# VHH binders against Type II methyltransferase M.MthZI (mthZIM), part 34

Target 1, 355 residues: Type II methyltransferase M.MthZI (mthZIM), of Methanothermobacter thermautotrophicus (Methanobacterium thermoformicicum) (p29568)
Amino acid sequence: MKTTHRIYFKNSADMNELKDKSINLVVTSPPYPMVEIWDRLFSELNPKIEETLIDEEDGLRSYNLMHEELEKVWHEVDRVTAPGGVVIINIGDATRKIGKKFQLYPNHVRTIDFFFDRGYQVLPFIIWRKQSNKPTKFMGSGMLPPNAYVTHEHEYILIFRKEGPRQFKTEEERKLRRESAYFWEERNQWFSDVWTDLTGVSQRLNHKNLRKRAAAYPFELAYRLINMYSIMGDWVLDPFLGTGTTMIAAACAGRNSIGYELDHNFKDLIESRINETLKLSNEIVMRRINDHIEFIREKNGKYYSENYKFKVTTRQEQDIRLYYPRTYKKIKNNEFEFFYQEVNPKKERQSKLNI
Below, E stands for the ipSAE of ESMFold2; O stands for the ipSAE of OpenDDE; V2 stands for 0.75 times the mean of E and O plus 0.25 times the DockQ between their complexes.

## First folded at step 24 (VHH; framework vhh_7n9e_1)

Design cc1 (from bb3 with N108Y; at its last fold request DockQ between E and O 0.64; V2 from the best seeds 0.00; counts 0 for: pae E 3.6 > 2, grease 26.2 > 24.2)
Fold by ESMFold2, fold request of step 25:
Structure cc1 (fold): chain B 355 residues (1-355), chain A 119 residues (1-119)
Amino acid sequence: as target 1 above (355 residues)
Amino acid sequence: DVQLVESGGGLVQAGGSLRLSCAASGFTFSTHWMYWGRQAPGKGREWVSGISGSGEYTAYADSVKGRFTISRDNAKNTLYLQMNNLKPEDTALYYCARGEVYGRYFDYWGQGTQVTVSS
């Protein structure tokens, strides 16, 4: 098994390297309009934005202009997304005072409108509460009504589907789909429209043990979404790649990926993170197996995985196969080819028992 | 609460050296990639360097590669940046950051420490 991962260091408002309808899943988080840390980026993209923010103090016009810049990227996302493809955008609203006026700027509404107006189905989406991300607090009038402003502590994970449910018409595709299934207990955890379990708080597992998570917060988010909304061998796009988290998560999930990043200085960071991931990849992927073995140990599983010789809860889990990236080859044009090995839970369990 | 406190900045002549420190608290320091960024007057924020939780993997922006060295001491929850052969264009407010949001340059940082490189 092999996957391909490609980085383009350029503005993703132009993704002409990508063919129409070539992408199965988009997972991304853009710069957030009206959030101050992004003002300089947006003003460099469109100098009028600096005028409307500073000289005119016109929040609505600034908001509209910033979204017009993002919509250049969303148009390219629409072009490259295949029928039945899924677009997932992590975006937060902005609370901000411009001049004397405080308000929320509803980035999620504008983003939903863009895709809804273009015929996408809006799927149930996720409210993600971040801990330790220093949400902006605005006191308002303190204890005096009516100028009360609640603290803005959520982001959205918006989920859009192009042209109806994806179809799997060949037996090869259906086999890959079955092999890409996730465990019943993973589904129970992942299929909530409110995610707060990424806070880093320790949770006890069934089977009387304490489990602490060591994975970085953004990796776990991307990894869940990629497993939920794609199958092995799919092409995952992140037009705002940043530090490379989506690409790394796609690699660990056996998906191909493409990323766009404006800042070429991230090249070394992404490569360094790829090397760390390869060192840890078996452990990352085997955690899913180990969690399942722990979960099913005391359960009356109704079905069986012949692949891994353990019980599973549902018939759809019988064909699960998990692979981890073992080695890679770096191509001089910012392209990486990853080579995979299937996990071996029987051998891994014996190794742990020998400890 | 997550706290990142930078120190070690100051005035230095071109060609000189400085070592910056970042004291971290409120999270498990040893499991997170940590970063240095900088902001020159009138310019946007710029990523400078990053280091893995274990310290085994590092990365540098092109403009500082070969001159700056990132390191960490996980026993002291402290991040470092050794800056050698400093240039006037290195003049900036330097801040440390924790990368917690995918697809973004950086979203959590300290207040920063000023580095000024004179001719």
Scores: ipSAE 0.395, ipTM 0.787, lowest interface PAE 3.6, mean pLDDT 84
Fold by OpenDDE, fold request of step 25:
Structure cc1 (fold): chain B 355 residues (1-355), chain A 119 residues (1-119)
Amino acid sequence: as target 1 above (355 residues)
Amino acid sequence: DVQLVESGGGLVQAGGSLRLSCAASGFTFSTHWMYWGRQAPGKGREWVSGISGSGEYTAYADSVKGRFTISRDNAKNTLYLQMNNLKPEDTALYYCARGEVYGRYFDYWGQGTQVTVSS
């Protein structure tokens, strides 16, 4: 098994490298409008943003202008997404004081409206609750009413589907889909409308701690979403690749990926992260296996996986195949191929006991 | 609570050296990628360097390759940035940031330490 991964260091407002309807899944997190750390980025895209934000102190106008820049990217996302494809956007609302006015800027609403108005099926989204930094104290806040504000401690994972449910017409596609199944207990956890277990605490994948649910923030977020809304061999797109998390997650899940990143300086970082992840990639899959084994010890599974020689809860789990990237090859300056090994739980356990 | 406190900044002449430190607390330091970023006047924040939890893997922006060295002491929960052959264009507020980043978003960073390089 092999997957291909490409990185384009350019503005994703222009994805001319990608054909129409060629992407099966989009997983991304853009710069959040009205979050201060991104003001300069947006201002570089449109200088009017800085003017409205700083000179005019017009938050609403700034907000709208920033979203107009994102919407250029979303237009390309729409173009390249295949029928039955899914677009997933992690985005947070911004709370900010502009001039003398404090308010929340509802980025999730603006994003939903964009895709909804274009005919996408808005699916139930996920509220991701993570630990927030100490809220900025504003004048009038404290123990005296009424001027204090609710602490904002969640982000949104917005989910959109293009042109109805994806259809699998060939036996090969159906086989891949069966092999890409997730465990019943994963289904119950992942498809919750509130995620509270991804708190930003990166647990190092350690051989000794294979049984511990490593909330590898933000890898785990991308990894879950990719497994939820794609099958092996699919193409995953990230228009805002950043440090390469989505690509790495796609690779670990046996999916192809394409990423866009404006800043070419991230190249070395992405490669370094790839190398690190490959050393631990088997642990990701082993964690899933071990978690299942622990789960099934307590539960009476009705079905049996012949491949992995353990019980499963549903018939759909019987054909699960889990692969991990073992090696990669840089084909071009911006193109990587990953080569996979299927997990062997017995062999992997024996090898670890001998170390 | 996650805390990152940068130190070591100051005024230095071109060609000079500085060593920045970042003291981390409130999380398991050794399990996180750590990063240095900077923001120059009139420019956006840019990442400068990254280091894996174990310290085995490092990365640098093109502008600082060969001049800057990132390191960490996990026993002390401290991140370092050795900056050699400093240039005026390196003048910026330098931030320490915790990994991992999804997309472009860095979730935790310090208040920063000012580095000024004079001609």
Scores: ipSAE 0.231, ipTM 0.688, lowest interface PAE 2.5, mean pLDDT 88
ESMFold2, look of step 24: ipSAE 0.160; ipTM 0.662
ESMFold2 (binder alone), look of step 24: mean pLDDT 86; pTM 0.873
OpenDDE, look of step 24: ipSAE 0.022; ipTM 0.512
ESMFold2, fold request of step 25: ipSAE 0.382, 0.357; ipTM 0.786, 0.770
ESMFold2 (binder alone), fold request of step 25: mean pLDDT 87, 87, 87; pTM 0.878, 0.876, 0.877
OpenDDE, fold request of step 25: ipSAE 0.156, 0.213; ipTM 0.654, 0.680

Design cc2 (from bb3 with V101I; at its last fold request DockQ between E and O 0.60; V2 from the best seeds 0.00; counts 0 for: pae E 3.8 > 2)
Fold by ESMFold2, look of step 24:
Structure cc2 (fold): chain B 355 residues (1-355), chain A 119 residues (1-119)
Amino acid sequence: as target 1 above (355 residues)
Amino acid sequence: DVQLVESGGGLVQAGGSLRLSCAASGFTFSTHWMYWGRQAPGKGREWVSGISGSGEYTAYADSVKGRFTISRDNAKNTLYLQMNNLKPEDTALYYCARGEIYGRYFDNWGQGTQVTVSS
């Protein structure tokens, strides 16, 4: 098995390298309108934005202009997404004071509106409680009513589907779909509409085993979403690639990917992260197997994996097959081909689990 | 609560050196990519350097390659940036960051430490 991964260093408002209806899944997090760290990026794209922020102090106009820049990208996302394809956008609202006026700028509403107006089905989406070093905490008048404000501490993982449920018409597609299944306990964890388990904050709980274990891998959120909403061999797009997390996660999940990134300085960083991931890839993918073996030992499952002979909970898990990327090669400028090996759970581990 | 605290900035003559530190707490430091960024007055934030959790993999923006060295001490939960042969265009507020899960958003920024390079 092999996958292809391409990076285009340009503004993703123009994705002319991609044919219509060629992408199965989009997983991305754009710059967040009205979050101050992104002001210069948006102002570089449209200098009018700086004028509305500073000279006019017009927050609503700034918000609208920033979203107009993102919507150029969303138009291209719509064009390239195949029927039955899924678009996942991680976005947070912004709380911000412009001049003397404070308000929340509801980025998630504007984003939902864009795709809903274009006929996408809005699927149940996820509220993600993310702990941050410096969440914006506007208290207003504090303990004195009525000018106090709630603290804003969550983000959204919005999920849209184009043109109804995806169809799997060939035997090869159906086989890949069955092999791309996830475990029952992963389903229960992943398909929750509130996520708090990806905080990344260490707790002092006096559990020695927890302190020794590796923390969650950096790409885990993207890896989870890719496994939830695509099958092996699918094409995953990230129009705001950044440090390469979506591409790395797609590679570890056996999906092809395309990323757009405006800043060419990220090229060496992305390749460095790819190299680290390949060194760790078997461990990363095998963690799903190891976690399942721990889970199923206590559940007494009724079915068996056809490929690995450990117990599984449901009939749909019987054909699960996992691969990890072992090596890659550069086949064009900014294009990578990854080569895979199937995981090999040990016989002793499998026989102990089968008792 | 994730905390990142930078130190080591100051005023230095062109050609000089500084070493920045970032003390990290509230998360498992050794498993995360860590980054340095900078922001010059009136400009947006610029990525400078990154280092893997183990320290084995590093990367640098073109403007600082050969002059800056990123490193980490996982026993002390501390990130470093050794800045040599400093130039006036290196003048900026320097901050450390923990990498985002995906996309372009860097979360968990420190307040930064000012570096000013005089002619």
Scores: ipSAE 0.392, ipTM 0.779, lowest interface PAE 3.9, mean pLDDT 85
Fold by OpenDDE, fold request of step 25:
Structure cc2 (fold): chain B 355 residues (1-355), chain A 119 residues (1-119)
Amino acid sequence: as target 1 above (355 residues)
Amino acid sequence: DVQLVESGGGLVQAGGSLRLSCAASGFTFSTHWMYWGRQAPGKGREWVSGISGSGEYTAYADSVKGRFTISRDNAKNTLYLQMNNLKPEDTALYYCARGEIYGRYFDNWGQGTQVTVSS
């Protein structure tokens, strides 16, 4: 098994490299409109944004202009997404004072409206709340009404489906789908409408403490979403690739990927991260297996995986196949192939005992 | 609470050197990628360098490659950036950032340390 990954260092407002309806899953997080750190980026795209922000102090106009830039990308996303494909956008709202006016700019609403108006099925989205040990900061008039503000500590994972549920017509596709199944306990966790377990703590899969610590965000975020809404061999697109998290997650999940990034300087970083991930890729899969083994010991599954020689909860889990990238080859300057090995739980456990 | 405190900035002549430090607290330092970024006047924030949790892997922006060296001391929860052969275009506020980002989003930037390179 192999997967292909391509990086284009250009503006994703033009995805001329991609054919219509060629993408099965989009997983991305754009720059958030009206978040100050992105003002310059948006202003470079449209100088009017800077004028409206600074000179006119018109937050609404700025907000709209920024979204117009994102919508150029979303148009391409729409074009390249296949029927039955899924578009997932992680986005946060912005709270900001422009001039004398403080307000929330509802990025998630604007994004939902864009896809909804174009006929996408808006699926239940996920609220992602990072567990912060920080005391709640009160903003505004303190204990005197009415000028205090609610603390904003969550982001949205918006989920859109194009033209109804994906159909699998061939036996090969159906087989691949079965092999791409997730465990029952994963399903229960992942398909919750609120995620609180992704705290941004990169957990080195150290064997000894594997049980308690959530995978490193944002890898885990992308990895979950990819497994939830695609099958092995699918094409995953990230129009805002950044440091390559979506691509790495896709590779680890046995999916192909295409990423766009404006900043070519991220190339070395992405490659470095790929190399690091390859060294640990088997651990990612082993973590899933080990978590399952732990779970099933407590719950006693009704069905049996012949492949992995453990019990599972449902029949749909019986054909699960877990692969990890073992090696990669750079085919072109911006194209990589990953080669996979299926996990062998017995072998992997033995190897760890010998170390 | 995650805290990142940058230090080591200052005024230096072109061709000079500086060493920046970032003291980290409030999280498991050794398990996170750490990054340096910078923001020049009138420009957006840009990525400069990254280092893996173990320190085994490093990466650099093209503009600083061969001149800057990122390192870390996990025992001290400290990130470093050795900057050699500094140029006026390196003038910026330098930030330390924690861990993986989704897209272009760096998380938990410190207050930054000012680096000014005079011609």
Scores: ipSAE 0.365, ipTM 0.754, lowest interface PAE 2.0, mean pLDDT 88
ESMFold2 (binder alone), look of step 24: mean pLDDT 86; pTM 0.873
OpenDDE, look of step 24: ipSAE 0.021; ipTM 0.382
ESMFold2, fold request of step 25: ipSAE 0.343, 0.298, 0.382; ipTM 0.759, 0.738, 0.780
ESMFold2 (binder alone), fold request of step 25: mean pLDDT 87, 86, 86; pTM 0.880, 0.877, 0.875
OpenDDE, fold request of step 25: ipSAE 0.191, 0.208; ipTM 0.674, 0.679

Design cc3 (from bb3 with V101F; at its last look DockQ between E and O 0.57; V2 from the best seeds 0.00; counts 0 for: pae O 5.2 > 2, grease 25.8 > 24.2)
Fold by OpenDDE, look of step 24:
Parts: sequence; C-alpha cells; structure tokens
Structure cc3 (fold): chain B 355 residues (1-355), chain A 119 residues (1-119)
Amino acid sequence: as target 1 above (355 residues)
Amino acid sequence: DVQLVESGGGLVQAGGSLRLSCAASGFTFSTHWMYWGRQAPGKGREWVSGISGSGEYTAYADSVKGRFTISRDNAKNTLYLQMNNLKPEDTALYYCARGEFYGRYFDNWGQGTQVTVSS
C-alpha cells in the first residue's frame, strides 16, 4: 500500500491542477476573518480590506471583503469535491474592536450560508472548546449590566456533504470501507458534538497498563476528521495547508492528500515534518490498538477481530485494518509517496516507541 | 496554563549577532514543534523558523537561511534562536510559539522580544 501527497505553493483560489469532482474529503482551516493576525494576509489579497479596517473603521465591510476572498477558494472546493464528498472547515468567530465598536464577527454563519445556499447538506457540526493560555478578557461595565460580554472560547468544525451519502458500489470499495472502520469507543468519542479533549499539542495515553505516550504532532483534530469522513485510499484536500498538519494526518491514516499553501517559506517545514511522520505514525496506530485493548478488557465484546485477535463491540469492527507509513520517497519537487505496513500489535507492544 | 516568555532582544548593528530565548511552561515541551515568528513595522506577522520536539528536524524561512539557527533544550523547556549576520530587514518583534492544531501556523504566542538592527 502507498499514498501520494502533493503540495502546491500558490493561492488556492485557483486549483487548476485538480480535476472536477476529484476530491473525497476536504479538511481545512482558513485564516479567520477579522482575526488581527490575518489582517495583512487579507489586505495583500485585497488592499481595500486594509482601508476599511484602518481608514474607514468599518468592520462589517472588512468582514464581507475578507469572506469574499475566502469564497473564491470555496468555489474551487465546491468544484473539486466529488459527489458524496465531505467538506470540513474548522473556523472560529472573531471578537474585535474596530474603531469604537466591539462585536463578534460570525465566521461560522457566513461559511455555513455559503455551502447551504449551494445545496450542500449541512450536517451536525462540532463545537471545539480549545484550551487557551490566553484568558478571555471580560470587557464592558464589569459587574454592572448591561454592557459586559460573554467569553468566547470555542471554534467550530463545520461539516458539509455534497449531493447525499457516498455510495460504495463495488465489492472492493466496500471491503476497503470495512477495513477503514473505527472502533466503537472511538465512534462514541469522535462523533460527539462537543470536543473538549483536544489540547492542541499532544495526545497522551493515560492508561493503567500503558506507557504514557504523547503524540509528537498536534494533528489529532485532522486525524479524527479524516478517519470519520473518509476511507483508505481517498483523496484529502487542504486549501490552507500551513505547516502541513492535514497532510501528515492523511498520511498517517492511509489517505492521499493535496495541499495548497500561499507561503512558499513553509516548504522546508512541511518536508521536515513529513520525515518525522515516520516516527510518529507507528505510535498513533499503536495508541489506537492499545486504547481498544484497554477498553475491551472491561467490556465483553460480542464480536471478534481475526486480524488482531481481540474482541470488538460491533460486527462492523471485525475487519478493521490499521496501517502506518514505514518509508517515504520524494518523487518530484513537492510530491511524496508513503509506503505502508500493517500494524502488528503483538510485536509492536513490546517495542519502545522512541519519539 | 501555557506560558511562553521571550527574551534576548535588543539593539544591534548590522552584521551583529543576538541570541533569543523562549521559556516555556504549562505543557509538555519536548513533544511539540516550536516556532519563531516576527512582526516588522508595517508588516504582517511572518514565520521565521521551526524545530521538532526532539530537535532532530529544523526549518527556516528563506530570508533567514544560513544566518539563523534554531535550537532547544528540552530539559530546561527553552527554545533558542541564534541570529547571526543581522540585517536592518530583520528588525521586528520576535515571538515564540507552540505548534498547535491543524490548519494554523502556530499558536500561543508570547509577548515578544524586540530586535532592532541599525545600519
């Protein structure tokens, strides 16, 4: 098994490299409109944005202009997404004072409207309460009503489906789907409408019989979403690749990926992370296996996995196969292939994970 | 709570050197990619350098390659940036940041330390 990963350093408002309806899953997080750290980026795209922010002190106009730039990318996302494909966008609302006016700018609403108006099925989204070191500042009149503001400590994971549920018509596709199943206990955790367990940095395994293990990369959000809404061999797209996290997560999950990044300075960083992914990848699948083993010790599973020789909760878990990239090859500039091995829990539980 | 505190900035002449430090607390330092960024006057915040948790992998923006060196001491929970052959264009407020979730460059910025390079 191998996967292919391609990086394009350009504005994703133009994805001419991708064919129509060629992507199975989009997982991305754009620059958030009206968040100050992104002002320059948006202003470079449209100088009028800077004028509205600074000269006109018109936050609403700025907000709209920024979203117009994002919507250029969303049009391409729509074009390249396959029927039955899923578009997932992590986005936060912005709270900001422009001039003398403080307000929340509802990025999630504007994004939902875009896809909803174009016929996507808006699926239940996830509220991600992010643990931040920056306390929310209470603003307003303190303890005197009515001018104080509510804290804002969450982001949204928006989920859209194109043209109904994906169909699997061939036995090979169905087999691959079965192999891409997730454990029952993972299902219960991942498909919660509120995520509070992602700290943004490392996943720690706190089990009685397991080593304290931490994932090296804070890619759990992407990794979950990829496993939730794709199967092995699918193509995952990130129009805002950044440091490459979505690609790394896709590789770890046995999916292909394409990423766009505007800033070419991230090339070396992304490549370095790709290399380090080989060390991380085994830990990820072992974590999943070990977590399941611990879970099933307390629960008498009704079904049995022949692949991994342990009980599972549901019939759909019986065919689960977990792979991890063992090696990679740079094929072209900005194109990589990963080669996979299936996890062997008996052998690998005894190995020290040197991450 | 995650805390990042930058230090080591100052005024230096062109061609000079500075070493920045970032003290980290409130999280498992050794498991995270760490980054340096900077914001020059009138410019947006830009990425400068990154280093893996183990320190095995490093990366640099094109503008600083060959001049800057990122390193870390996991025992001390400290990130470093050795800046050599400084140029006036390097004048900026420098931030350290922790690698965070997907789609973003980095998060949990410190207060920053000012670096000023005179001609």
Scores: ipSAE 0.020, ipTM 0.383, lowest interface PAE 5.2, mean pLDDT 86
Fold by ESMFold2, look of step 24:
Structure cc3 (fold): chain B 355 residues (1-355), chain A 119 residues (1-119)
Amino acid sequence: as target 1 above (355 residues)
Amino acid sequence: DVQLVESGGGLVQAGGSLRLSCAASGFTFSTHWMYWGRQAPGKGREWVSGISGSGEYTAYADSVKGRFTISRDNAKNTLYLQMNNLKPEDTALYYCARGEFYGRYFDNWGQGTQVTVSS
């Protein structure tokens, strides 16, 4: 088994390298409109934005112009997404004072509207509470009503589906789908509409050091979403690749990937992270098995893994197969092929217990 | 709560050196990639350097390769940036950050420390 991973260093408002309907899953987090650290980036894309922020102090106009820049990318995302494909956008609203006026700028609403108006099915999405060190809290009048403000600490993981549920027509596709299943307890943890457990620290009764070393946040965010909404061999796109997390998570999950990143300076960083991932990849995948074995110890399971012979909770888990990337080949300056080995839970768990 | 506190900035002549520090708390420091970024007057924030949790892997922006060295001390929860052969173009507010998903990859960052390089 092998997967392909490509990086294009350019503005993703133009993704002409990608054919129509070629992508199965999009997982991305764009620059957030009206969040101050992104003002320069948006203003370089459209100089009018700086004028509206500084000279005019017109927050609504700034917000609209910033979203127009993002919507160029969303149009390309729509073009390349296959029928039955899923688009996942992690985005936060912005609380901000422009001039003397404070308000929340509802980025998630504009993003939902874009895809909803274009016929996407809006699926139940996730509210994510994450650890943040944001120093500024807008309190307004503090203890005096009615001009005080709620502290805003959530982000959204928005989930859209194009043209209805994906169909799996060939036996090979159906086999890959069955092999790509996740464990019952992973489903219960992952498919929750509020996430508060992405801390980079192992859960109760989990193997702490192995999980923390192999699956540090934010890798876990991308890895969950990729396992939840794709099968092995699928093509995953991130039009705002950044530090490469989506690509790395796709590789660890046995999916192909494509990333766009405007800033070529990220090239060496992404390559360094790929090299680290190869050293950690077995641990990342084995944590899922170790967690499952701990979970199933206390259960009256009636089914067994066909591939690994431990108990599983449901019939749908019987064909789960897990692979990890062992080596890679650099095909071009910005293209990588990963080569995989199937886990051997008995041997690999024994090795971990010995050290 | 994640806390990142930079120090070590100041005024320096071109060709000189500075060592920046970033004290980290509120998370398991040793398991995260850490980054330095900078923002020059009138410009956007730019990535400067990154280092893996173990310290084994590093990366640098083209403009600083060979002059800057990133390091970390996981026992002290501290990130460092040794800056040698400084140029006026290096003048900026320098900040450290914990790496995340794009879009928010700098949302866990410090207040910054000013570096000013005179010609």
Scores: ipSAE 0.397, ipTM 0.788, lowest interface PAE 3.8, mean pLDDT 86
ESMFold2 (binder alone), look of step 24: mean pLDDT 86; pTM 0.873

